# VH-VL binders against o74797, part 28

Target 1, 157 residues: o74797
Amino acid sequence: MGKFALNLNAELTGVKNLAPKDEESFYYAFKVQCSGCREIHDNAIEISRSETHSIPGSKGEANLIWTCKNCRKTCSFVIEGPFSPYNDSQETKKVLVLECRGCELVEFIPQGEWIANGAESNTLFDEIVLEDDWYDYDENASSEVSITNLEWSISKA
Below, E stands for the ipSAE of ESMFold2; O stands for the ipSAE of OpenDDE; V2 stands for 0.75 times the mean of E and O plus 0.25 times the DockQ between their complexes.

## First folded at step 15 (VH-VL; framework fv_zimberelimab)

Design x02 (at its last look DockQ between E and O 0.94; V2 from the best seeds 0.83)
Fold by ESMFold2, look of step 15:
Structure x02 (fold): chain C 157 residues (1-157), chain A 124 residues (1-124), chain B 110 residues (1-110)
Amino acid sequence: as target 1 above (157 residues)
Amino acid sequence: QLQLQESGPGLVKPSETLTLTCTVSGGSISSSSYYWVWIRQPPGKGLEWIGSIYYHGRTYYNPSLKSRVTVSVDTSKNQFSLKLNSVAATDTALYYCARYIGWQFTGDSYFDYWGQGTLVTVSS
Amino acid sequence: QSALTQPASVSGSPGQSITISCTGTSKDVGRYNYVSWYQQHPGKAPELMIYDVSNKPSGVSDRFSGSKSGNTASLTISGLQAEDEADYYCSSYAGRYTWVFGGGTKLTVL
């Protein structure tokens, strides 16, 4: 059993409250390593709060039940608590916690759409893509905005 | 030997609802290792995924069709169904049901069994 | 406007090798190794030929092989035979339990 924290450090210019768009149905993508056979799988897995599956041999539930293709060990993943919106530019902050059994999280892939607000204007930006640096213009604040130098890390919580 | 069979009308009028049913034989639809899928092929065009359902009722839809599509499962009859609302001539197609193996179950991802297909024409 | 781009047609003579391309994006073919290929003869349902980029199900000839580089997957058929004349479709997982297909390639054996 292990708890893993997803951490973010990014440079925010002119925006605040960076978070997944529609968090309840958002799919968090991770590369994983099976604890049994130590295989690092080339396809990322996807974990969403909207997915609920019974854990084999238990009354508990998980957001993903995944079977290692190499050794056939069953793994489970549970999102614990909320996503914490990121606001502390250039500071590392824990944004999500996951409970993982049978596998370890080794890399986060920030796919999907993200949402933020203009820091002064509260202008909504709801089509943010974070796989690379993101730049835009805030018409209501008459200023350029950006999210750059993203560093995602995973630590034991 | 697993078999999938589509059934439903071959002709549907514009603006009506198309309903198709897929009957699964030689295996159980209640399997926790598979998804049940609708795919269509308009005349002279390629394949288009419509939607999928897990046997407990969780659904996944093609975003371009999501506003008009409902997929459902009836485990007691070993069947799953497609409803497509407000059909138009562009919905004329050969409709397939299929079984999909999910990457979370075996590490593989593909459609392994297909029905024969049923032609649905949308015409005045 | 399929999500995956295939040539509309290819042709070859018996005994030759041909390759059919399937180009996607960094959100599908480039992201996942869940690419499959289907053969469809006239009046028949599609049949799985290749899965997970390069794997063959039981009963599929060794003349069929699959590969991928970057955002492009390829199906190669060696030793062409008359019965290989068919439509060929690629498919890729596109994340969030969605799938995309190619527009199809008509293979003509001359």
Scores: ipSAE 0.696, ipTM 0.869, lowest interface PAE 1.5, mean pLDDT 91
Fold by OpenDDE, look of step 15:
Structure x02 (fold): chain C 157 residues (1-157), chain A 124 residues (1-124), chain B 110 residues (1-110)
Amino acid sequence: as target 1 above (157 residues)
Amino acid sequence: QLQLQESGPGLVKPSETLTLTCTVSGGSISSSSYYWVWIRQPPGKGLEWIGSIYYHGRTYYNPSLKSRVTVSVDTSKNQFSLKLNSVAATDTALYYCARYIGWQFTGDSYFDYWGQGTLVTVSS
Amino acid sequence: QSALTQPASVSGSPGQSITISCTGTSKDVGRYNYVSWYQQHPGKAPELMIYDVSNKPSGVSDRFSGSKSGNTASLTISGLQAEDEADYYCSSYAGRYTWVFGGGTKLTVL
């Protein structure tokens, strides 16, 4: 309950501006804990800026309305602000903020495709998968590029 | 007793647009607890998800068909429709409309109610 | 989206038990517990038999059961009866509000 921050720490080699591909339509996946029954659910939820739902009993809107299968408590999730491209290699940075009611974010699942630019060449890499370490080659810079040792964490914002 | 019924032309010429409508009875399409889905099955072959729509018009499409598919909803008529552009022989199939239970609402994900299906043949 | 892999056909005698496998990837079957199974008789629409890997809708025989391990889900039919002869399809949530189906399995009761 409250605002949560997604934080990233990674080693960037030869790349910069790490961000979700098509951020507006990107689905952020999180494991959540229900504040009602305190169960952590096995299946991750998916939240996107492109989704809009009316909050029951409220005039407000959320990117996701989710109901706990166990106790039937309803949770709402809102993405606040844009994703902050990650550029600070080996430093932990806040990259996204979400408002959550009724549930807590406990783990981020880095699904989907991501983008980055060559640090020197500005070459666009637009098929980055971050479920594991990522390796490629920058033809324009004649150098290997990589994103490794990724650590995602959730904190209260 | 929810019922879904597909309707539309059974024959479409190549390069034309296939249009189908699903009429829902025994329940409201304006419910926030369900998605409404199109699925097809070529003769003698398996099932393929085409697209889904939420009551307020949000759509989701199979990536392989996205460029040609449009799903719409008419809450006043309790109907939702499918348009498939530039059809070819490979689009010949039995087309089903169905109701989808979303993981957001129940914690489960499946198709529980299906129409009887309508055969659409693409032929010159 | 690639279809989930099912055996083309399986067979068994009345009273026997058979299992149909459904193999996906770490992005669908392996990632979510949103696997469902459908029975389809000739000339009929698919009917939901199992959802959420192992749950049965009301009215479905207790002879049907489901399980999952890794990227493979399984449908088991015990005490085979003539009426079980049909096509069976698995389905899985694949993320981002997308779905995938298996290629289908024809079950013959000998």
Scores: ipSAE 0.880, ipTM 0.944, lowest interface PAE 0.6, mean pLDDT 96
ESMFold2 (binder alone), look of step 15: mean pLDDT 90; pTM 0.899

Design x03 (at its last look DockQ between E and O 0.89; V2 from the best seeds 0.83)
Fold by ESMFold2, look of step 15:
Structure x03 (fold): chain C 157 residues (1-157), chain A 124 residues (1-124), chain B 110 residues (1-110)
Amino acid sequence: as target 1 above (157 residues)
Amino acid sequence: QLQLQESGPGLVKPSETLTLTCTVSGGSISSSSYYWVWIRQPPGKGLEWIGSIYYSGRTYYKPSLKSRVTVSVDTSKNQFSLKLNSVAATDTALYYCARYIGWQFTGDSYFDYWGQGTLVTVSS
Amino acid sequence: QSALTQPASVSGSPGQSITISCTGTSKDVGRYNYVSWYQQHPGKAPELMIYDVSNKPSGVSDRFSGSKSGNTASLTISGLQAEDEADYYCSSYAGRYTWVFGGGTKLTVL
């Protein structure tokens, strides 16, 4: 139960403003652990601002209502506030906050497409994949660019 | 016993809109645990997921079809529908409606009940 | 390619064990354990044989089994029988509430 922060530490070379390409429709993938039975599920769940689901018997909404396969308890997930673009190379920064009931977030999987700009050129990179280190070339800066040594962590906010 | 039945025209002219309806009987379409799905099978080809709808009205579409497809639900009639705009010969297929069990509700993921299918031919 | 790759056909003799492969990507079969297999006899709707990689619904013969390794899922039919002659399709969750199917495999029992 409670609030969780997603943190990022990455080495940025030649780029700035690392963020999800289309935050409203972006699906954040997490491995989760059920608070009731402590099972860590083998499939990640996916949470998006574009998914708005009414909580039965409540005026509240969640971005995901999820039932633990093992113990059948219901969990809910709400994305709070925007994703904070990452700029602070090699520093751990909070980039996203989620309110989770019934489950704990244990691992982030950086699926999907990410966006960044050339640090000085403002060259657009909008097809960034972060499941591994990312390398490209900034034609306007005549320089190689990269996002490497990604460390995602989850802390209780 | 839950049954799904497709209905609609068997022949549609090119550039027109295909409309199909799936009637659900022996169960409620308003179930919070299922998605209602359209899948097609072109002649001699494999299966293709088209789109899904939750009873609240939330839809999901195959990206390559998204600009032409609309799925809707009418809970008062226990039905859901497919509209496919601007059809071409390549849209000729056997169209199935199906029920999908979502991973978020049960932890499992599969299509458990299928309609018998209805053949739609796109021809002048 | 977002579609799953299956061999177009396989064949086997009665009593033989055969395997049908279903190769996807790291964004579908390789990422999720939401792989299902469907059997389709001529003129009939597909029927669920395997879900969640290896689970069998009630009423499906123990001769059918499923597995996966990396980006490839497999359906194995042991003790092949004439009634197994059909088309077989795999499917996988592909993230973001989307689904992909294989092109199908025609199984012929010799």
Scores: ipSAE 0.724, ipTM 0.880, lowest interface PAE 1.2, mean pLDDT 92
Fold by OpenDDE, look of step 15:
Structure x03 (fold): chain C 157 residues (1-157), chain A 124 residues (1-124), chain B 110 residues (1-110)
Amino acid sequence: as target 1 above (157 residues)
Amino acid sequence: QLQLQESGPGLVKPSETLTLTCTVSGGSISSSSYYWVWIRQPPGKGLEWIGSIYYSGRTYYKPSLKSRVTVSVDTSKNQFSLKLNSVAATDTALYYCARYIGWQFTGDSYFDYWGQGTLVTVSS
Amino acid sequence: QSALTQPASVSGSPGQSITISCTGTSKDVGRYNYVSWYQQHPGKAPELMIYDVSNKPSGVSDRFSGSKSGNTASLTISGLQAEDEADYYCSSYAGRYTWVFGGGTKLTVL
């Protein structure tokens, strides 16, 4: 329970401003642990800034309300602040903050499409998949580009 | 017992808009535990998810159909509807409405209740 | 978003066991345990037979079972009966509130 930070460490070659494509509607996927029964669930949950749900018994809202299949505890998740574009190659940076009640974030699953710009040319790469290392070519800069050695981590914020 | 029933015109001309309504009985569409979905099946072919709607009005569409599809909900009538614009012969299908059990509510993902389906033919 | 891959048809004799495969990708079948199976008789709506890979709804025969390995889910029907002759469809959650179906398999009981 509490606030969690998503951190990224990656090697950027020839690109900058790594961020989710269409961040407002982007679904962040996490494996979670229920604070009630302490079970870690195999299926990742998905949280989007575009989703809004009323929290039961509260006047507050959350981006996701999730019920543990095992003990039926209810968890709420809120994305706090925008995604911070990643630019610091080979340094660990906090890129997202979430408030979680009833559950803990355990692992981030980098699903979906991501965007970045050519470091020199500003060329937009808008079909980046980060489940593995990513390689491409910047025609305007006449150079290879890549995002490699991605390390996602979760810490308390 | 929950029941879903599709209704609408069985014939639509090319380039026009297909409109269908699903009437839900035996249960409330204003439940926070379900999504309401449209699925179609061209004659002799497989099933295709079109879109879904939450009771709050939140919608989700198949990407390839997103530009043409609108799903809406009327909680006062316990109904939800499908509009498909600019129809072509390829949109000829048996259209089903169904209830979906969401993973966030139960930890499972499936369609448990289906309407009988309504055939829509696109022809000039 | 392509459909899940199923064999077009399978056949078996009464009393036999048959298996229908459903192959997806690491983004759907391989990623989630949200695979369900539906039986469809001619002129009827699909009926849920298996959900969450291997769970059976109330009222479904214990002759039906489901499993998954990697990107492939499987439906097994044991003790095949004439009434099992139908089309079978798999479905999977595909992320970001999208769903995919298989192309369907026609089961013939010989």
Scores: ipSAE 0.885, ipTM 0.946, lowest interface PAE 0.5, mean pLDDT 96
ESMFold2 (binder alone), look of step 15: mean pLDDT 91; pTM 0.910

Design x04 (at its last look DockQ between E and O 0.79; V2 from the best seeds 0.00; counts 0 for: pae E 3.2 > 2)
Fold by ESMFold2, look of step 15:
Structure x04 (fold): chain C 157 residues (1-157), chain A 124 residues (1-124), chain B 110 residues (1-110)
Amino acid sequence: as target 1 above (157 residues)
Amino acid sequence: QLQLQESGPGLVKPSETLTLTCTVSGGSISSSSYYWVWIRQPPGKGLEWIGSIYYSGRTYYNPSLKSRVTVSVDTSKNQFSLKLNSVAATDTALYYCARYIGWQFTGDNYFDYWGQGTLVTVSS
Amino acid sequence: QSALTQPASVSGSPGQSITISCTGTSKDVGRYNYVSWYQQHPGKAPELMIYDVSNKPSGVSDRFSGSKSGNTASLTISGLQAEDEADYYCSSYAGRYTWVFGGGTKLTVL
């Protein structure tokens, strides 16, 4: 059983409070490596707080129960605590913790929609996509805004 | 052998609710390995995924239909059901129930058993 | 919802090879290796021919094969036979436990 931290370092210009648009229904995508056979799978798995499944042979629950195609080992993933909104431009910060049994998280893929506010204006930006750099205009602040140079990393917690 | 059979009305009036039931025989729907699925095929057109349900009651819906669709499961009767609200002529279709194998997409991932389909016509 | 694009029809003579395309987007076919192909004869339910892009279930002829490049998946039928005349549908996982299907291709064996 291992705890993994998802970390973010990004350059924020004119925005704050970067987070998943709807954390309850958000699906976090990860590439994983099976701890048993060490296979890294080419399809990412998707973990969401909205998914709850009983862990086989346990009274516990997980957000995803996943089976390695190579060795058939069953793995489980639990999101622990909320996503921490990202604010510290160009500093690496822990934004999410997951507990994983049977597999290790090796890469985060920032799919889905993200939300942020204008740093001074509180203008709502709720259709942010982060698979590439993001640029927009804050009408209330009369300035350009962006989220760029995203670096996602995973560490043991 | 596992079999799926759709049942329900063949004719529904516009604005009413369509209710279909799929009865599973030759196997149990209480399995952590399968998802139970509704798919439809309008006359002369392609297939459209409607929604899916896990035996625990967890549901997944086609975003274009989500506001009108409810899928439910009754494990004690080995059945799952579709409710489609406020039907219109465009909901006329052959409705299939199916089983999806693919525990979290790491094994074999496909719709492996299909019902024979039931035609539902929406007409006043 | 997004639909996968297939040619409306394709034809071939017995013994020839034919290919049916299935074009999606970077959010489905281009993102996941979860593409399946189904054969549907008139009046019958669809039957699985190919899954996970290129895998064949037991009982499906070696004449059927699947592949993918970019956002386009392909079903190839070699040694075409009269019994192959049917409608063919592709499907792809589209994320968050959702699926999309193609509009179908009618294969005519001449």
Scores: ipSAE 0.437, ipTM 0.792, lowest interface PAE 3.2, mean pLDDT 89
Fold by OpenDDE, look of step 15:
Structure x04 (fold): chain C 157 residues (1-157), chain A 124 residues (1-124), chain B 110 residues (1-110)
Amino acid sequence: as target 1 above (157 residues)
Amino acid sequence: QLQLQESGPGLVKPSETLTLTCTVSGGSISSSSYYWVWIRQPPGKGLEWIGSIYYSGRTYYNPSLKSRVTVSVDTSKNQFSLKLNSVAATDTALYYCARYIGWQFTGDNYFDYWGQGTLVTVSS
Amino acid sequence: QSALTQPASVSGSPGQSITISCTGTSKDVGRYNYVSWYQQHPGKAPELMIYDVSNKPSGVSDRFSGSKSGNTASLTISGLQAEDEADYYCSSYAGRYTWVFGGGTKLTVL
């Protein structure tokens, strides 16, 4: 219960402004632990800023209402602010904050497509996959670009 | 005993819009525990997911059809509908409506109740 | 979205066991335990036989079972009977509220 922060540490070579592609409709995937039965669920949940659901028994809304398959406890998830583009190579930075009730975030799964700009050329790279190290070439800067050694972590915000 | 029934024209001309309606009985479409989906099957071929809708109106579409597909819901009539624009011969298929169980509700994903399907032929 | 890969056809004699494979990718079958199997007889709508890789709905015969390894899910039918002759389709959650189906497998009981 409470607020959780998604943190990123990565080595950026020749790129900047790393962020989700179409952040408004982007689905963030997390493995979660139910605070009721303490089970960690194998399948990741998916949370998007574009989703809105009414919280049962409350006047509030959440981006996701999730029910634990094991104990049937209900969890709510809210993305608190925008994704903070990552620019600080080899430094751990907070990139996203979520409010979670009934569950805890355990692990981030970097699914989907991401974007970044050439550090010097500002060339847009809009098909970045971060499940592994990413390599490409910036034609305008005549240089290789990469995103490597990605470390995602979750902490209490 | 939940039942789904597809209805609409069985013949559509090329470039026109295909419109189908699914009528749900024996249960409420306004349930927060389900999604409602359209799936099609060309003659002699496999199944293809078209799109889904939540009772709130939130929609999800197959990327390959997204530009041409619109799914809507009418809770007052306990119905949801499919519109497919600019149809071609390749859109000839048996169209099913179905109920979808989502991971956020049960921890599982599947389609449990299906309509009988309605054949739509695209021909000039 | 590309379809999941199934064999076009499989056959077996009554009493035998057969297995139908369903191969996807690390983004669908390999990522989620949300694989389901459907049986379709001629002129009928698909019927749910297996969900969540290996679970059976009430009313489905114990002769049907499901499993998954890596990017491949499998449907096994033991004690094959004449009424099992049908088309079988696998499906998987593919993320972001999308679904993908297999190409289907025609099962013939000899």
Scores: ipSAE 0.863, ipTM 0.936, lowest interface PAE 0.7, mean pLDDT 96
ESMFold2 (binder alone), look of step 15: mean pLDDT 89; pTM 0.894

Design x05 (at its last look DockQ between E and O 0.95; V2 from the best seeds 0.82)
Fold by OpenDDE, look of step 15:
Structure x05 (fold): chain C 157 residues (1-157), chain A 124 residues (1-124), chain B 110 residues (1-110)
Amino acid sequence: as target 1 above (157 residues)
Amino acid sequence: QLQLQESGPGLVKPSETLTLTCTVSGGSISSSSYYWVWIRQPPGKGLEWIGSIYYSGRTYYNPSLKSRVTVSVDTSKNQFSLKLNSVAATDTALYYCARYIGWQFTGDSYFDYWGQGTLVTVSS
Amino acid sequence: QSALTQPASVSGSPGQSITISCTGTSKDVGRYNYVSWYQQHPGKAPELMIYDVSNKPSGVSDRFSGSKSGNTASLTISGLQAEDEADYYCTSYAGRYTWVFGGGTKLTVL
C-alpha cells in the first residue's frame, strides 16, 4: 500500500524522449500482489489515465478498481502525474508514479507501443516495441538507432 | 434470468449506416460488474468482436472497425446500441449482443450471455 | 487483428476423445489465462463451455476440459456424443480491453 514509482534504465543510441505512444490512453501493465492474501497474480492488471472509476465506499476516483480473485479484496490504482520521458541513457530514472491501495506493484510489463525522437534529426519513431531490444535506422541522420538493456524496476515513492 | 435481444433493420444499402439496438431484460445494464458487447458473424464464417461499452459510457473498439463504429448506452431504457458507418457487402453478418465478465471484477474474461442474433444484409 | 488459429475441422467416433487446438501469440493466449471456448450449433448463438483456460460453467458436461501450454490452448471432449457435433470457437483477451477469436472448428461425430 502506498505510492510506487516505476523506474527505467536503458541504453539509448541515437534516440531521445522515450515515452508511451498516446500516453493519455496508454495502458500500463503490472503484476500485482494482494495485500490481503499476499498472492501474486499471474495475469497483469492494466491501468490507463483515460479510465475513471468510483471507489466503493468513497467519494474518490481511481483509474482502476481491481478485485483479488483469491480473497476478494478490492484494490484501487491511481496514476499520479504524467509519464516522464526517458532521456538519461544508462541511468535509472523515475518515469511514473502510482498510488496503490490494497495491493502492491510487483513487476512492470512493457506492453504496447512507444515513441522516441532521433537524437540529432528529431525524427519520430512511433512504433517502438520494448518487450525486447529495439533496433532501427534513422534515415535523416544516416545512423543506426537502438534501445537496449532495458531494466524496469518498482520502488516505493 | 438475463436476456439480450437484438433489434434493427435486416437490410441496409451500401455506404449507409447500420444501426442496431440491444435490449437487456432480467438485469440492469447499470451494473458496474459487466461490459456490454457487440460481436458479429458473417454467414459461414467465424466470430469477430466489434466493440464494448461500460455503463458509464466508456467504449472500446476493434481497431479494424474503430473508424466506422460507435457504441452507445441508454441506461434509462436498459439498452445499448451499435452504429456502423459506410457499410459494404463484407459487413453482412449475424450481429450478436452479449454480456462480458471483466477480469478486474472476477479475475476471469468471458462472454456469458448472448442474444439470439440479428441478420443484417448489405445489398443494393 | 489476426484471428487465433484453429483447425478447420476435426472428427471422431462416439466414445472417443478429440482435442481442438487454439494457437495465438505471446500477446494474447501466451500472455493471459483469459481463454474461453464456445459451442455453436447450427442456427444457435454461441454457448460458453470453458473459461479461464480450464474452468467449466455450471451445467456444462464434465466431458469438456481445457488446458494451455505456451501460445496454444486446447479443448478436449471425451466420450464423444452425437450432440457434440457443432462449431467450436476459442477466444482470448488480447490486452487493452480487446479480444480475438479463433477461426472456428467444425466437429463431426462419425
Scores: ipSAE 0.879, ipTM 0.944, lowest interface PAE 0.6, mean pLDDT 96
Fold by ESMFold2, look of step 15:
Structure x05 (fold): chain C 157 residues (1-157), chain A 124 residues (1-124), chain B 110 residues (1-110)
Amino acid sequence: as target 1 above (157 residues)
Amino acid sequence: QLQLQESGPGLVKPSETLTLTCTVSGGSISSSSYYWVWIRQPPGKGLEWIGSIYYSGRTYYNPSLKSRVTVSVDTSKNQFSLKLNSVAATDTALYYCARYIGWQFTGDSYFDYWGQGTLVTVSS
Amino acid sequence: QSALTQPASVSGSPGQSITISCTGTSKDVGRYNYVSWYQQHPGKAPELMIYDVSNKPSGVSDRFSGSKSGNTASLTISGLQAEDEADYYCTSYAGRYTWVFGGGTKLTVL
C-alpha cells in the first residue's frame, strides 16, 4: 500500500481558495491500475469522505472498497486530511492525500462542482466546473475571472 | 430464489406522506454487495429513479426528489421502505423496489431483481 | 424527467433488425460504460437485457446486442419476433451513485 498525493497547477485570475464545493460529500474520481494484474480500468472509481466501508478481513474502514474486475483483488482507498485550497497560481501544490492498498492512482478527473472566492472581493463562485477552462465575471470587482491551464498530477507521498 | 414485494396503501390524499415497504425473501438484505432501490413509473411515462439504500443505512437520492424523500432499511425484518412527503397528483405512479449491484463490488452496474410494482394513486 | 433521450416508438416486421438509440451527455453515457437496457412487457416488471453497454446476462437471446459511440448507446434486436413487442428503457450511471433513465421506446412488431 502507499500514499499518493494529488497535485494541482493552474492559472488563477481574480480568484482564490479553489476547492471542492462540499468537501465532506465530494466524490473524487480517479482512473486506477490494479497492482496485481496491472490492468488500467475503463471506468474511473469515485472516493468520498461521506462513504465509510468495512475492509474485508480487517477491523479497519475505508472510503472505498473496490474489487478489480479482472483479477478479483480487493483494493481500499482512504482520504487523509482535508483538501488544501489552491491559491498559488502557476505553482504545483499538493492538494489531497490518499492512502491506497492494492492499486495505484493513475489519473484524476475533476468532475463535480468547485468553489472559489474573488481574490479581492470575496465574491462567491460555487458552481465552478473544472473539466475544461473556467471563465466568469466578478460583479463586485467589475472584472473577469478565470481558472485555466489546469494540470493535475499524482505523485507518491 | 430472491423475491421483492412492494406493500403499502394504494390511495393517498394530497399533502400526506406516502409510505411503502419492500419485503425481501429468498435472500438477505444485509448483503454487502447490493443496494436496495426505489423506482417509479407515472402513468404513460418512463421510469424514474427515486433513491437507494445500502444495508448500513447509507442513502442516495434523486436530486429532484431529495427534499421530500426518505429511504430506510430494517435488517431485522429484511425490509426497506420509502417515505415521500407532501404528495401531489403528479406522484401517482407504479412504484417498484429493485436490487442493484454496484460497480465497486463486481465491476458491473445493473438492476437484477425487481418487484412486481404497486400502484399508488394520489387523490382527494 | 428522463435525462436520456430515446425515440418514443420504433417498428419493424418479423425477421428484420431494429435499433433503439439512447442519447445522454458527457456526464453519464459519455463518461461511464455503465449503460443497461431493460425490456418491459405490459403488466410486468422490467427485465435486464444488456448491462455494461454490451454484456448479456445468462438466458438473454443472442438476437439482442448493445453498443455505444460517444454520448449515444444503442440496443439492436435482430431477427425480430412478435414477443419482442414491449417497452425498452436504457439507464446510465451518472456519477455519485446516481442513475438516469431514458423515457422509454415502444417497439411495435408489424
Scores: ipSAE 0.671, ipTM 0.856, lowest interface PAE 1.5, mean pLDDT 91
ESMFold2 (binder alone), look of step 15: mean pLDDT 89; pTM 0.877

